# Designs tried in a protein design chat: VH-VL binders against Exodeoxyribonuclease I (sbcB). Part 3

Target 1, 149 residues: Exodeoxyribonuclease I (sbcB), of Buchnera aphidicola subsp. Schizaphis graminum (q8k923r203to351)
Amino acid sequence: PKLFDFFFKYRKKNELCRLIDIEKFTPIIYVSSYFGALRQNMSCILPLSWDLHNKNILISIDLFKDIDKLIVFCKTVSISNISIKDLFDLGIVLVYLNRCPILAPIKVIRKEDTNRLNFKKYFYYKKINLVKKNYFLIDLVKNVLLKKN

## First folded at step 16 (VH-VL; from a6 with heavy chain D100S Y102H)

Design b3
Fold by OpenDDE, fold request of step 22:
Structure b3 (fold): chain C 149 residues (1-149), chain A 118 residues (1-118), chain B 107 residues (1-107)
Amino acid sequence: as target 1 above (149 residues)
Amino acid sequence: QMQLVQSGAEVKKPGASVKLSCKASGYTFTEYYMHWVRQAPGQRLEWMGEIRAGYGLTDYNEKFKSRVTITVDKSASTAYMELSSLRSEDTAVYYCARGSYHLYFDYWGQGTLVTVSS
Amino acid sequence: NFMLTQPPSVSVSPGKTARITCGGNNIGEKYVHWYQQRPGQAPVLVMYYDSDRPSGIPERFSGSNSGNTATLTISGVEAGDEADYYCQVWDDSSDWVFGTGTKVTVL
């Protein structure tokens, strides 16, 4: 209830932008039917970069996905052979800010709430660190999206 | 039923290398991380590095990065840790431990004593 | 560089309650895990995510974490509880960090 109240309160573009911190690798909650009812239509995503041509498109990674699988894929498959579908299947998510996405800071979910909601918040930090240590992933994803769009 | 069985004690001279093994059983080896943690006599546990067993992706403590190599043999469900340029300070019990994204180590090997002495 | 500090030793009589603290800056914002290490043995996970018990760990073991201190509590202490106890966290800058360890002695 409190979480939903927050979502309704902070839907303006300016407020959404305040939640996004690419430089600090700040994860955020993203509510979308994209994730399906099984996942309660929500996930924790990690903003990676803005799209190179559209400032309203935020390139992110779904922290529910196996980040190691994405990393090894990007290390072993030639960039020319990587499709957008491959990236999406491996957890890349595009957030369109001009479509009033439902975003919230991860701190809105307390540890106690995390357990009750079965939100595996604790899994995300290691994954974020993996992305930091494999920074090439960000540039690779950006380039793939640039070439394929 | 999950079990990690490590190789036997080692005695090495300074400057030598040691390669320890950790055989996993009772779970899907490739789905988890294998960590290596050491403990010098009377000291705290110290994380050395990890490997994602299924992909061979590694990460190391900066303290050991130049000297440690962690590998796996998926067919044998075995993880390895090689430490080179051994020093007397490397004398310790070395543990393998299973991990995941959950950030704790739920199963540990019995430990392997490595003694470095001239 | 994140650090965890534990008291070197805790003495307790059988049947009494032992409290082992683990100090760290804003440790309450992290998940703390605890390991028991009996003499000559490997560590054993006895508490994870501050207060969750692994299967096989008695209810006598409980955990809490707030502010700058996490605590492992052992009620009804038995002789078999004599061991070293280590707290652990994961840190973005330091990866896995272990506490200095606390030797629990059953008097």
Scores: ipSAE 0.772, ipTM 0.906, lowest interface PAE 0.6, mean pLDDT 93
Fold by OpenDDE, fold request of step 22:
Structure b3 (fold): chain C 149 residues (1-149), chain A 118 residues (1-118), chain B 107 residues (1-107)
Amino acid sequence: as target 1 above (149 residues)
Amino acid sequence: QMQLVQSGAEVKKPGASVKLSCKASGYTFTEYYMHWVRQAPGQRLEWMGEIRAGYGLTDYNEKFKSRVTITVDKSASTAYMELSSLRSEDTAVYYCARGSYHLYFDYWGQGTLVTVSS
Amino acid sequence: NFMLTQPPSVSVSPGKTARITCGGNNIGEKYVHWYQQRPGQAPVLVMYYDSDRPSGIPERFSGSNSGNTATLTISGVEAGDEADYYCQVWDDSSDWVFGTGTKVTVL
């Protein structure tokens, strides 16, 4: 009930922006059919940056994915050979704020809700740290998306 | 069953290097992290570093970053930890331990005593 | 740096309950794990995610975590429970941090 209250409260763009803190690497809950029924149509995503051409597009990472795999891929494959599909397959997610996405702060997920929602917060924190330590990923993703637009 | 078997005790002089091994069995080696943790006599456990075995990605405790190197041989399901410029305070039991994104260490090696003395 | 503080020792009679505390600033917001280390042996995971028991760990072992203190509770203490116990936390800034350790003595 609390989670849904947040979903409804933060459905407008101006309210959604209050949940997004790129500088602090603040993860947020994203509810979308993109993640599939097996994941209860939700994930914890890490906002990385805004798209350079469209301020309504938030570039994020799906923290359910193997971040190490993304890291090693981006370290070994030339940027010229990286496709947008590669990034999507490895966990990059675009959130369109103008489409009224369902977002919520991660704090709405209590420890006791972890199993019920199949939401393993403990996995996400280390992954966030990995992204911080590999900040080049953010620039790389931005550049890949930029050249494809 | 899952097991981590470490190499035998080492005796080194100050300034020398030591390379320890940790052979994993009973699980998919490449899917997990291998951590190295040491324990000086009468002291607490101290995390040294980690490696994602499948990708060779490493992260180190800043305290040891300049002296420690963690590697893996995937074909042998073996992780290694090399510590250089040894000093007396490096005398400790060194453990390898399996980890993942779950943030705890669920399996440990038996430990390897490294003694640094002149 | 994040720090974990444990009492140096806890003494308990057989059959009684031992409580081992692990202090840290807002540790209740983190997941705490516990390891048992018998003399001359490697650590063994006995509790994870505050209160979850690994397979093979008796129900006598339980854990809690709130505020600034996590607690490992061992009810019906047996001689075999005599060991050093370490709490552990992963921290964004400090990576893996272990407590100072508590020696549990069964009287």
Scores: ipSAE 0.778, ipTM 0.907, lowest interface PAE 0.6, mean pLDDT 93
Fold by OpenDDE, look of step 16:
Structure b3 (fold): chain C 149 residues (1-149), chain A 118 residues (1-118), chain B 107 residues (1-107)
Amino acid sequence: as target 1 above (149 residues)
Amino acid sequence: QMQLVQSGAEVKKPGASVKLSCKASGYTFTEYYMHWVRQAPGQRLEWMGEIRAGYGLTDYNEKFKSRVTITVDKSASTAYMELSSLRSEDTAVYYCARGSYHLYFDYWGQGTLVTVSS
Amino acid sequence: NFMLTQPPSVSVSPGKTARITCGGNNIGEKYVHWYQQRPGQAPVLVMYYDSDRPSGIPERFSGSNSGNTATLTISGVEAGDEADYYCQVWDDSSDWVFGTGTKVTVL
């Protein structure tokens, strides 16, 4: 109920940007059919960086994906051999702010709602920490997207 | 069904190294983390480090980072913990424990006593 | 560093209720897990995510977490419940942190 009210209030780009804190590695809820019905069309995503060519594109990680797999892949495969599809398959998500995406802060999900919705938000914090400890991933992803666009 | 079986008790001299093993069964070894936790006599549990068994990615407690090495043999579904430069204060029961992104340890080994004495 | 503090001991008569507290700054904002460790045995997970019970853990065990205190409650205490109990959290800066432990004695 309150979650949906929040979604409608923050549909404008200027309001959405207030939810995005790349520097602090603040995860956000992203509602999109991209994630499919099995995931209730939502995920917790971690904003990483803005796209270098389009300021309306937010590069993020789908925290539902295996972050370790992404990290290992990026460590072992030459950047020249990494495709955009590889990144997408491994959890990289592009959020287009100019398309009025449905975003919300994770705080809108209370603990009691977490159990009800089977959305264990703390499941994601370990993964966020992994990204922090492997900061090279952010630059690598940015560079791959830059070269392939 | 799921079980972690650890190697036997060890007695070491100060300055020596010890390598403990933890054999996992009953689950897909490579999909989980393996943690090492120790407990000195009469003391609380103390997290030492972790490894993602499938990828060999490690993270250590800063307290032990310079002396501990955690590895795995995927073919044997076995995790290892090596602690070097042993001190008397390292005398403890050492546990392996299965973990995941859920951030709790749901299965534990039976523990391995390591005694460090001159 | 994040710290968890538990009372060193709790004594309870059979059939009564034992409450084990775990204190930490704003611990209510974290998920707390609990482990039971009987004498000479390895720890066993008895509660996770504040109040969820693993399979095989009796309903006598319950958990709560609010403010600065998490609590493991054992109703209808039995002799077999005599053990050390440890709370645990994951912290961004401290990784896994265990409480000081509470010895529950069944009188």
Scores: ipSAE 0.566, ipTM 0.864, lowest interface PAE 1.0, mean pLDDT 91
Fold by ESMFold2, fold request of step 22:
Structure b3 (fold): chain C 149 residues (1-149), chain A 118 residues (1-118), chain B 107 residues (1-107)
Amino acid sequence: as target 1 above (149 residues)
Amino acid sequence: QMQLVQSGAEVKKPGASVKLSCKASGYTFTEYYMHWVRQAPGQRLEWMGEIRAGYGLTDYNEKFKSRVTITVDKSASTAYMELSSLRSEDTAVYYCARGSYHLYFDYWGQGTLVTVSS
Amino acid sequence: NFMLTQPPSVSVSPGKTARITCGGNNIGEKYVHWYQQRPGQAPVLVMYYDSDRPSGIPERFSGSNSGNTATLTISGVEAGDEADYYCQVWDDSSDWVFGTGTKVTVL
């Protein structure tokens, strides 16, 4: 089915949660003006974890961003010196499931749209593997968010 | 014009270390990975490790992880690979090769022969 | 560990077709890349993502990948195609994996 038709079908939290598989490192499409018009207001994101206190918040990483840079920053800067803004600038994205976010699985992107949307299979394989190999990142991000109440 | 120019051949004794260089030109060095791949005589190519030139993020083949160190000098557009505790089985041609998220090696250096002999 | 196997040699007459296979468990689920290595020279990329040709590689080079086998096909073989050929994949557990190599001899 087309992306537009899929977006209308999956809008409530419990339906959206079926798209999210943190344990299998399953990337998803997130449509948001947060990414800007030059990026067609969308990106491929990788769900990392649910927030500890607000279970409507899905902590994710923007796979279009330079994942190497985020990893090095988190390895070299003490956690007490890492701000939430630093994490957002480096690709951490919060998805609020209670605000009807537009999410879709990657497979709903038609082949004719993959080049236009720049969503090629190899685009994310190494980046997802970088996150897997650097699992410390997930706990670090959760702890930084926890310190901010 | 894209070029990866490697340092000259080395002859080493067992137990020594060797540090090879790979100077890049013709592209933005800091936007790519540099890989090191070796080929022992009559054998297949073997990946040793990589560095993201702009950030210094490294990853190594576990076979070499305890003995290999890959570094970069961004101002000289040069990558280095140091292999310590050399053994006779480390005799090989060592290549640097450029990569990125595209999962293949698009440019290769000319290779550096390292001979480990007592 | 993920392994790639290739036939050790392939002999082909000038103008005929050489087929170089690369075997791996479910290799069709991976992207296969191919390198040509002439004697005394560094490898050169001749095919990537199974079937895409780098600029400067003749159209007589083609590739396919399905099931457990990827194939590099060289039609209209010339003497200059005599070289060793290696397949390569990236695997998220084994990282960068090269095939055993195939020597193509043009008789």
Scores: ipSAE 0.351, ipTM 0.768, lowest interface PAE 3.5, mean pLDDT 86
Fold by ESMFold2, fold request of step 22:
Formats: structure tokens, C-alpha cells, sequence
Structure b3 (fold): chain C 149 residues (1-149), chain A 118 residues (1-118), chain B 107 residues (1-107)
């Protein structure tokens, strides 16, 4: 299938960076055992920002998670009380580009393939819009990660 | 089984406010969005705004953003919409409708007629 | 600003087929949903994701979406199908967009 061939094509950092467009809010497929076998070891993630200290780290959000919950948590809990673990539990994901992660553009998942791959692509449109409308989240996450260095 | 029951018709003067209610039953209220959609006489449906019932997160159509407030009472499974500074062009039937990430409205309330007359 | 345009009316004889169109630029790249609104009543969802029927909607209702046109098709039209029909999409820029509406008259 074209999806697997594409994954093997893009392994090095400079090749992977071509898939990442933070400013256009471009979602991508991330294949990792981090997500577990029940999720077919993959998810659709939204790149948010590069880490402030380690420019090999792409801070992203797992679009499978309940983005509304993350937003409300970050609005209601004081930033000094927000831990890195809280963010990871709520869907923040770090992608280490120098470790040859498996990434692919979302467009390789067609409508007819979404059920087989356990993706509901149309749900991501609204979640991405929620992130755009709550841009403060990105700076908050960057600062929480910064304070733990 | 699933029902959205709205408050009764309202007659208001220009400049007043109206607060409409929508009581949900037959599903887990906090897992869904509640939307408000209006329809002026003889016109198409117009989306006004939404609330994620479980979290209170709102979003509004820019046309109404300065005048509309959507709230929920989770314990009563009830959503509210308040529209302030009413004008004659706000005369319409106002519907609540259930939504989610699936991007359509699967259940609708019976509608509430709001008449703004001067 | 994404726009959905429908013909104002469609007349069909009982037992024949009604086709209600919904026009939009590249609407085939979006998921289209359809609502039936009988006089004095709330809208009812009759089609979603272009061609999927909600539970309780007769199989004589069908839908398609390609290019610049989505179509709701009602075969074997009955008097009870007389209503206004609205298409709807969600758009990243315009949020919730409803079509202009089509009045189906059964005569």
C-alpha cells in the first residue's frame, strides 16, 4: 500500500521536516508503539511547536484525545501547578526527529481507509480548529516544558 | 427516548434580552455539544453558537458574538442561550440541537419563537 | 466564506423521484448532511456524511456528493415527503453552513 512505502521513504530529520508545517496547522500521521497495539500503533498528531531547548523535539498533540479537556484544564489550573505528566496524560506528545520517527502526511489516509485504520479523519477538522482558537495553549505547553530543564 | 425540550414562546421589545432553555433527556448530556440555530421567517437556518456541555467551552458565530451567551446546568441537563440588545430582525424560531465532533446535528428541540416587536 | 446554494423549489408527482441539489465550490471534498423540515416543525436529520441514512429514515432516501454538487434523492415520493430540505457542511473558515433550502411539493 502507498502508506507503508511512504513511511520508509521519510526517515531522516531533514526529510521529515518537509512534512511539518506548524504555521499552517498541518496534521500528520505518527506511527509509534507509544500509542499501543489497540490503536494500531499510530495516531494523527498536530505539530504545535519546536521545543525551546532541544530543536530535535517536536511538541505535538494527539488528535485522538479529547482536546476540549486539555483546553479547559489549561484555562482553569494555574500554570505553576501544571505538570509535564498532566500534559502527557491529556495528549501532548514529543516527537524526537533525530530518532528516525515514522511520519506521513494525513492525505495518504483516504476516506475509504479510515475505518480499517481506526481513524475518523473528519473529527480532526474540529479539533484543529479548537487549537487555533485557543492558541495560548501552545505557549503554555512550551513554558511548562521549559521550566523542567 | 432522546428529547430536547425548549422553553415557551417569548415576546420582547427592542433593546431587551431573552434567555431560552433547552432540557435534554435520554442521553449523557455532558458528552456532547449543544448548539443554538435560529430561523427567521422564510429564511434559512443560521448557526449561532455552541457549548461543550461537559466542560462549558463555548464558540460563537462572529455575527452574534457580542450579544449571545450560551451556558449549561449539568445537574439539570439543561442548556441556555441568552441574546441581548434585541432587534426586530432577531424575530425567529430558535432551536437547540445536539452535536459532537461528527459535524452534524442529530437531534433538535421543538423550537422557541421569539418575537421582537416595537 | 463558503456558500451552499439550493434550488428554491422542486415539484414531483407521487411515486416519482425527487432530486434536491446542493451546490458549492468543491463540495465533493466535504461531508454533506441533509435535514427535512416540515411546516411548523423542527428540522430532522435525513442523511449524513453524503450518503449515510440515520436510523428510521426510509431506504428510498439516498445521497451522493461529487465535484461541485451534492444531491439528496427521494424515490417513491409520498405526500409526507413534502417539506423544506436543507444541506449543511462544516467549514474551517465559515463553521456551520446551511444551504438556501429547497421546498419539495408533492402534486
Amino acid sequence: as target 1 above (149 residues)
Amino acid sequence: QMQLVQSGAEVKKPGASVKLSCKASGYTFTEYYMHWVRQAPGQRLEWMGEIRAGYGLTDYNEKFKSRVTITVDKSASTAYMELSSLRSEDTAVYYCARGSYHLYFDYWGQGTLVTVSS
Amino acid sequence: NFMLTQPPSVSVSPGKTARITCGGNNIGEKYVHWYQQRPGQAPVLVMYYDSDRPSGIPERFSGSNSGNTATLTISGVEAGDEADYYCQVWDDSSDWVFGTGTKVTVL
Scores: ipSAE 0.262, ipTM 0.738, lowest interface PAE 4.5, mean pLDDT 86

Design b3
Fold by ESMFold2, fold request of step 22:
Structure b3 (fold): chain C 149 residues (1-149), chain A 118 residues (1-118), chain B 107 residues (1-107)
Amino acid sequence: as target 1 above (149 residues)
Amino acid sequence: QMQLVQSGAEVKKPGASVKLSCKASGYTFTEYYMHWVRQAPGQRLEWMGEIRAGYGLTDYNEKFKSRVTITVDKSASTAYMELSSLRSEDTAVYYCARGSYHLYFDYWGQGTLVTVSS
Amino acid sequence: NFMLTQPPSVSVSPGKTARITCGGNNIGEKYVHWYQQRPGQAPVLVMYYDSDRPSGIPERFSGSNSGNTATLTISGVEAGDEADYYCQVWDDSSDWVFGTGTKVTVL
C-alpha cells in the first residue's frame, strides 16, 4: 500500500513540510506512541499553526477527539484558568518536525481501505469545518503555550 | 426504539413566530446533533440549521440565520426550533433529524406542518 | 453555492433496474448520501458514503460516485420502491445540500 511507502520515505523536516498546508486546512496522518497502542499509535491531525518561537513545533489538533468539547472549553473558560494539560487532554498535539516524526497525507488512504486501517477519515470533514469556524482557537493555544513558559 | 416525536401542526399569520419541538428517545441525546430541515409542498428538502445537543453549539443556513433559533433542553431530551417573522413562503413541513460528525441524517421525526396564511 | 441536480422522474417496470442520477461539479470528490421519501412520510436513509447500505435496506439498492455523477441503482424494482429519492452531500461552503429529487414510478 502507498501508506507504508510514505512512512519509509518522508522523515526529514524539509520533506515533511511539503505535507503541511495550514492555509488549506489539510489533515495528515501522524504515527506516534503519544496516542497509545489502543489507538494503534496513530491519529489524523489537523495542523493549525507553527509555534511563535520554535518553528520546529507544529501545533495541531487530534481529529479523533471531540472537537466540540474543545471549542466549548475554550469559549467558556478564562485564559488564565486554562492549563497546557487541559489543551492536550482535549486534543491539542505538538509535532516536533526536527525529531523525524512519521507523517503521511490522508489521501493515501483509499475509501475501501478505511476499515482495514481503522481510520474513519470521513469523520474529520465536519471537524475541520468546526475548526475553520472557530479560528480563535489558534491564537488562544499559542497564548497559553507562550504564557505558561 | 429510537424515536424523534415532533409537536403538532401550526397555523400562523404572516409576521408571527412559531416554536416547534422534537422529543428524542432511545439514544444518548447529548452525544449527537439535532438538525432542522424543511420541505415546502412539492419541493426539495432544505437544511435550516443544527445544534450539538450536549454543548448547545449552533450553526445556521445563512438564508434563515436572522430568523431562526435552535435550542435544546438536555434534561428533557428535546430540541426546539423557533422561526420568526413568518411569511407565506415559510409554509412547509418541518422535520427534525439526528446527525453526528457523519455527514448524513440517520433518523427523522414525523414532521410538523406549519401553514402561514392571512 | 454547491448544487445537486437530479432528473425529475424515472419510470421503470417491475423487476427491472432503476438508475437515479445526481449531478454536481466534481461530486466524485464528495461523499453522497441518498434518501427515500414515500408520499406523506419522512425521508429514510437508503445509502450513505456513496455505496454503504444502512441495516434493513435490501441488497438490490447500490450506489456509485465518480466524476460529476453519483448514481443510486435499484435492481429488481418492486412497487414499494415507488417514491421520491434525494441525494445529499455536505459541502464546506454550502453545508447540507440536497438534490432536486427524482420521482420513481413503477409501471
Scores: ipSAE 0.422, ipTM 0.777, lowest interface PAE 3.0, mean pLDDT 86

